# Designs tried in a protein design chat: VHH binders against Methionine aminopeptidase (map). Part 6

Target 1, 301 residues: Methionine aminopeptidase (map), of Saccharolobus solfataricus (p95963)
Amino acid sequence: MTEDELNKLLLAGKIAAKARDEVSLDVKASAKVLDICEEVESIIIENKAFPSFPCNISINSEAAHYSPTINDEKRIPEGAVVKLDLGAHIDGFISDTAITISLDSRYQRLLDASKTALEAAITNFKAGLSIGEIGRVIEKVIRAQGYKPIRNLGGHLIRRYELHAGVFIPNVYERGLGVIQSDSVYAIEPFATDGGGEVVEGKSITIYSLKNPNIKGLSSRENELIDFIYTRFNYLPFSERWLKEFSTNVDELRNNIKNLVKKGALRGYPILIEIKKGVVSQFEHTVIVKGDSIIVSTKSL

## First folded at step 16 (VHH)

Design mm5 (from k6 with A61E G105D)
Fold by ESMFold2, fold request of step 20:
Structure mm5 (fold): chain B 301 residues (1-301), chain A 121 residues (1-121)
Amino acid sequence: as target 1 above (301 residues)
Amino acid sequence: QVQLVESGGGVVQPGRSLRLSCAASGFTFSYYDMGWYRQAPGKQRELVARISGSGGSTNYEDSVKGRFTISRDNSKNTMYLQMNSLKPEDTAVYYCAAGRYHGMDLYWDHWGQGTQVTVSS
């Protein structure tokens, strides 16, 4: 990692933390999910970065991966437990962070479980430590609070323009996952639940990424959309909301996206739902491992 | 060491059945979503069926719905694919895979070597 790359990672983290901390104050009953997510994305852009993925708002038993669509009318329910998940990048140097806001005081201990697990994981995070031991730390904290960690969803290695670079950071103990590497960037994201501790795919797909730009048999319009996506987002996830410059005809745009997913050019990311419909909390930081120390790039200002 | 080993493939006539097994070792089987993929000659590998770690959720590719059934026995670290009413277009190498969500990505961390299924007379 060069010093320039490190500075971009740190700045992307600072900007994501700013957006997270400012916008979390606007997560209130009856607020539009679209307004919250666009505010996050606007702050990131105004601070000279780009969203590294569409802002997520996941409510109650939704664990992850809902981002509002064009003209989305979804609103925060009264008493909701809301996961706000967002990230920024500068030249593909990525930050990823999340918090949970509860509008129902009965869930504060659930929030504390995942938050404390994140703090404990960060305290133990160092180059050379078995990745599975991070999962053990997270699991122990969450179970001690009477909750379950979500075992099939977790954190990940981050690389330039690669939000998910193929290394899993678990929320439960696992053997054989290798060790934490120096000069590497990881997202650590404990999920806690009063449910079964597993996620399954729901029906909504609102987030996409480029999968294979070389699919044969695409129309000229479909190829233009692929080029537009690659030029603006590379392989990073995107929302249809970011494609308005390409087409103002929402039905045409959605049909093109649907066809490109079917043909294998794009990948869709379904919403993830707790299998027993338990309520889910999440807290997440991006950490940079440098030498024998770590830097939490998304720590509050 | 991690291993996924498929078995039960073979040559069968159209309309017959086969049962594939995937034996897993070297990882905590119940923590992983499991899937069956297939790859026909000249085609890309495609997901056929998927089952959650607990076994409580399944999903199927449209062309196999009603004919194929995925299941798992976590006490035996084994996943199964019951393939009924087999058709020539089901001819492929079938792979088992194990995965989890790395953030947004359902990432297939482990793959088997595949077992050949041929449906022809």
Scores: ipSAE 0.776, ipTM 0.901, lowest interface PAE 0.8, mean pLDDT 94
Fold by ESMFold2, last read:
Structure mm5 (fold): chain B 301 residues (1-301), chain A 121 residues (1-121)
Amino acid sequence: as target 1 above (301 residues)
Amino acid sequence: QVQLVESGGGVVQPGRSLRLSCAASGFTFSYYDMGWYRQAPGKQRELVARISGSGGSTNYEDSVKGRFTISRDNSKNTMYLQMNSLKPEDTAVYYCAAGRYHGMDLYWDHWGQGTQVTVSS
């Protein structure tokens, strides 16, 4: 990792933390999900970075991966437990962070479970440690609070322009995952629930990424959209909301996206829902491992 | 040592049934989503059926809905595919896979070596 790459990672983290901490104050009953997510994304852009993925708002049993669509009218319900998940990048050097805000004080212990698990995971995080031991730490904290960790969703290795680089950071103990590497960047994201501890795919797909730009048999309009996506987002996830400059005809745009997913040029990311419809909490930081040192790039300013 | 071992393939007449098994070892089976993929000659692998770690959620490719049933027994570390009303177009090598969500991505972390299913008169 060069000093320049590290500086970009640190700045991306600072910008994500700023957006997270400022916008979380606007998560209130009746607020539009679209307004919250666009505020996050605007802060990131005004601070000379780009969102590393579309801002997520996931409510109650929704664990992850809802981002508002064009003209989305979804609002925060009374008493909601809301996950705000966002990230920034500078030249593909990524930050990823999340918090949970509860509008119902009965869920405070559920929030504390995932928050304390994240703190414990970070305290133990070091090069050479078995990755499965991070899962053990997270699992122990969450279960001690009377909740279940979500076992089939977790954190991940991050690389330049690669939000999910193929290494899993578990929320439960697991053997055989290798060791934490120096000179590496990881997202650590404990999920806790009063449900079954497992996520399944829901119906909504609101987040996409480029999968294969070299698919043959695409129309000229479809190829134009692929070029637009690559130029603006590279292989990072994107929302239809970020494609308005390509087309103002929403129905045409959605049909093009649908066809590109069907043809294998794009990948869709369904919303993830707790299998028993239990309430889910999440807290997440991005951690940079340098030698024996750990830097939490998304730590509050 | 992670292993996924398929069994139960064979040659059968159209309209008959087969039951595939996938025996898992070397990882915590119940933590993983499981899937059956198939690859016909000259074609790419395609997902046939998927089942959640607990077994509480299943999904099927359209051409097999109503004919195939995926299941798992976590006490035996085994996933199954019951294949009824088999057709010649079901002829393929069938692979089991195990995965979970790395952030947004359902990654298939482990794969079996495959078992041949041939549906022919």
Scores: ipSAE 0.731, ipTM 0.879, lowest interface PAE 0.9, mean pLDDT 94
Fold by ESMFold2, fold request of step 20:
Structure mm5 (fold): chain B 301 residues (1-301), chain A 121 residues (1-121)
Amino acid sequence: as target 1 above (301 residues)
Amino acid sequence: QVQLVESGGGVVQPGRSLRLSCAASGFTFSYYDMGWYRQAPGKQRELVARISGSGGSTNYEDSVKGRFTISRDNSKNTMYLQMNSLKPEDTAVYYCAAGRYHGMDLYWDHWGQGTQVTVSS
């Protein structure tokens, strides 16, 4: 990677960490999820970056992939265990980070399980190490606390404008995944649960991305929406909340998105829910591997 | 060395049944969501059914609901598709796939070579 690319990665990480640390203090019972996520996204924009994906806010057994919709009225329940997952980018150089906040002290050990697993994973993370050994480290820490890691959801390689670049960072031991590469960027994201250790898709879809902009048979309006999405977000995930400048008619907008998903132009990302409805904790950092060194770009300032 | 091998395809009359199998090796089968895809001539590959790693959750495309049943036996590293009341429009090459969530994205890490199902009278 060039020095310029590294500087953009580091700055995107600092901005994401700032947003995470500041907004996590506002996660309280009765707070609107929309207000929390818009505050995250506003901090990122005010600091001259862009959200790399819509701010996620996932509650209790929801593991991932809920972002508020337009005029969303959902509020944080009393005693909730809340995952706040966010990221920033500068010219497509991405950061990805998450924190869990518990409003019920009885879940502190569950939070500690995924947090300590992340710390242990980072301590062991280096170029040339088997990727499956990172999963072993995470799994051991989580199971030692009496919880299960989520085994079908994990971290990933990140590339410019490519949030998920095809290399999995597991939360359980697995052989044959290759080795950590130098000059690479990874998200490490342990998930722990008191449930079954597996996620399944729920019904809600609030996050989308461009999949294939060259689908034939699209209307003029549909092609305009595709161009709008590509110009502003490239292939990064987006929320309907970011499309208000394209259309103020929410029903029309949602219908266009639905049709484009059906036609294969867009991909939708359903909410992920723990299969036994167990409570889920998550902590996540973005790690840059440079030579023999590891830089945690999303570390607190 | 990861391998997914489909079997059980063939030529059948409308209204008949077939059972497809997908034998898996080289990875921890229970950690992966599994799916059956199909591709008819001139069509895009489409998801038919999927099943969670534990087998506790299934999902089906509307066109096959009530007729097809996906299942898995983790002790045998095998996934199945029971296809009842077959119609000519079910004619396709059927593929098994294994995947998990890379962050947000359900990533189909492994694919089989496919098995032909032909439904004709």
Scores: ipSAE 0.744, ipTM 0.883, lowest interface PAE 0.9, mean pLDDT 94
Fold by ESMFold2, last read:
Structure mm5 (fold): chain B 301 residues (1-301), chain A 121 residues (1-121)
Amino acid sequence: as target 1 above (301 residues)
Amino acid sequence: QVQLVESGGGVVQPGRSLRLSCAASGFTFSYYDMGWYRQAPGKQRELVARISGSGGSTNYEDSVKGRFTISRDNSKNTMYLQMNSLKPEDTAVYYCAAGRYHGMDLYWDHWGQGTQVTVSS
């Protein structure tokens, strides 16, 4: 890792933390989810970075992967437990962070479970440690509060322009996952629930990424959209909301996206729902492993 | 070490049934979503069916809905695919896979070596 790359990672982290901390104050009953997520994304852009993925806002049993659509009218319900998940990048050097806000005091212990699990995981995080031991730490904290960790969703290795680089950071103990590597960047994201501890896909798809830019048989307009996506987002996830410069006809844009997913050029990311419809909390930081130490790039200012 | 071993493939006539099994070892089976993929000669590998770790949720590719049933027995670390009303277009090598969500990405961490299913007269 060069000093320049490290500085970009640190700055992306600070910008994401700023957006997270400022916008979380606006998460209130009746607020439009579109307004919240656009505010996150605007702060990131105003601070000379780009969102590393569309701002996620997931409510109650929705664990992850909802981002507002064009003209989205969805509003925060009274008493909601809201996960705000966001990130920034500078030249493909990524930060990823999340916070849960509860509008219902009855869920405070659920929030504390995932938050304390994240803190414990970070305290134990070091090069050479078995990755499965991080899962043990997270699992222990969450279960001690009477909740279940979500076992089929977790954190991940991050690389330049690769939000998910193929190494899993579990929320439960597992053997044989290898060790934490120095000179690496990880997202650590405990999820806790009063449900079954498992996520399944819902029907809504609001987040996409480039999968294969070399698909044959595409129309000229479809190839133009692929080029637009690659130029602006590389392989990072994007929202239809970020494609308005390409097309002002929303129905046509949505049909193009649908066709490109069907043809294998794009990948869609369905919303993830807790299997028993339990309420989900999440807290997340990005950590940089350097030598025998770690840096939490997304820590509060 | 992790292993996924498919069995139950073979040659059958159209309209008949087969049951595939996938025996898992070396990992905590119930923590993983499981899936069946297939790859016909000259074609890309495609997801056929998927089942959640608990078994409480299933998904099917449209061409197999109503004919194929995925299931799992976590006490035996085994996933199954019951394939009814088989058609020649179901001819493929069938692979089992185990995965979970790396952040947003359902990543298939482990794969079997495959079992051949041939549907012909």
Scores: ipSAE 0.741, ipTM 0.884, lowest interface PAE 0.9, mean pLDDT 94

Design mm8 (from k6 with G105D Y107F)
Fold by OpenDDE, look of step 16:
Structure mm8 (fold): chain B 301 residues (1-301), chain A 121 residues (1-121)
Amino acid sequence: as target 1 above (301 residues)
Amino acid sequence: QVQLVESGGGVVQPGRSLRLSCAASGFTFSYYDMGWYRQAPGKQRELVARISGSGGSTNYADSVKGRFTISRDNSKNTMYLQMNSLKPEDTAVYYCAAGRYHGMDLFWDHWGQGTQVTVSS
């Protein structure tokens, strides 16, 4: 990792943290989720970065992956537990962070579970440590609070222009997951729930990414869309909201996206829902491992 | 030493049934979503069926809905695929896979070697 690369990572983290900390204050009942996410993304852009992925705003039993669609009228309900998940990147150097806001004081302990777990994970995070041990730490904290960790959803290795780079950071102990590597970037994101501790896919997809730009048999217009996506987002996730310049016809755009998913050119990310409809909390930081040191790039300013 | 070992494949006539098994070891079975993939000659690998860690949620490809049933026994670290009313187009190598959501993306962390299923008259 060069100094230039590190600086970009740090700046990306700083920008994401700024957006997170400023916009999280706007999370309130009856607020439009679209307004919140657009503000997040605007802050990121105004600070000369790009969103790592579309702003996620998942509510209650929604654990992850809801991002507003074009003209989305969804609003935050009374008493909601809201997960705001966002990231900024500079030149592909990615940050990823999340915060949970509860509009119901009864869920404060649930928030504390994942938040404290994240802090504990970071405290123990070091090169050479078994990744499974991080899971042990997170699991212990969450269970001690009387909640369940989500077992099949966790953190991940991050690489340049690669949000999910194939290494899993668990919320429960598991052996054989390898060790934390120096000169690597990780997202640590404990999830806690009062449900079953497992997520399943919902029916809705609001986030996409380029899967295979070389699919054969696409129409000219489909290929144009693929080029448009690749040029702007590379392989990072995107929202239909970000494709408005390609087409002002929303129905046409959505149909093209749908067809490209069916044809295997695009990947869709379904909303993840807690299996027993339990309420979910999440906190997340990006951690840079540099030798024997770690840097939390998305820490509060 | 993670292992996924498929069994139960073979040659059958159309309309017959097979039951595949996948025996898992070397990881915490119940923490993983499990799936069956298949790959026919000259075709891409495709998801056939998926089951959540607890078994509480299942999903099937449209081509096998109503004919195939995925299940799991976490006490035995084993996943199953009951295949009924088999068709020639079901001929493929069937693979067992285990995965979790790495952030946004479902990642299949482990794969079996596959078992051949042949449906022919």
Scores: ipSAE 0.862, ipTM 0.934, lowest interface PAE 0.5, mean pLDDT 96
Fold by ESMFold2, look of step 19:
Structure mm8 (fold): chain B 301 residues (1-301), chain A 121 residues (1-121)
Amino acid sequence: as target 1 above (301 residues)
Amino acid sequence: QVQLVESGGGVVQPGRSLRLSCAASGFTFSYYDMGWYRQAPGKQRELVARISGSGGSTNYADSVKGRFTISRDNSKNTMYLQMNSLKPEDTAVYYCAAGRYHGMDLFWDHWGQGTQVTVSS
């Protein structure tokens, strides 16, 4: 890792932390989810970075991966447990962070479970440690509070322009996942629930990424959209909300996206829902491993 | 050593049934979503059926709904695909896969070697 690359990672983390901490104060009953996520993304852009993926706002049993759509009218319900998940990048050097806000004080212990699990995971995080031991730490903390970790969803290795670089950071103990590597960047994201501890795909798909830019047999308009996506987002996830410069005709845009997913040029990321409809909490930081030390790039300023 | 081993493939006449099995070892089976994929001659590989780690949620390709049933027995570390009313277009190599969500990405972390199913008159 060069000093320049490290500085970009640190700055991307600082910007994501700023957006997270400022916008979390606006998560209130009746607030539009679109307004919240656009504020996050605006802060990131105003601070000379780009969102590394669309701002996520996931409510109650929605564990992850909802981002508002164009003209989205969804509002935060009374008593909601809200996961705000966001990230920034500078030249493809990525930060990824999340916080849970509860509008119902009865869920504070659930929030504390995943938050304390994250803190414990970070305290134990070091080069050479078995990755499965991070899962053990997270699992122990969450179960001690009377909740279940989500076992089929977890953190991940991050690389330049690669949000999910193929190494899993579990929320439960597991052998055979290898060791934490120096000179690497990881997202650690404990999920806790009062449900069954497993996620399944829901029906909503609001987040996409480029999969294969070289698909044959596409219309001229479809090829233009692929070129637009590649030049602006590379292989990072994006939202339809970020395609307004390409087309103001929302129906045409959505049809083009749908067809490109069907043809394999794009992939979609369905919303993830707790299998028993339990309430879910999440806290997440990005951690940089440098030598024998670690840096939490997304820690609060 | 992670291992997924498919069995139960073969050659059958249209309208008959086959039962595929996928025996798993070397990982905590119940933590993984499991799937059956197939690849027909000249076609891209496609998801046929998928089952959650607990077995509480299933999903099927439209082409097999009502004819195929996915199941799993976590006490035996085995997933199954019951294939009824087989058609020539079901001819393919069938693969077992296991995966979890790395953030947004469902990674199919483990794959079997495949088993041939041929439906011919």
Scores: ipSAE 0.770, ipTM 0.898, lowest interface PAE 0.8, mean pLDDT 94

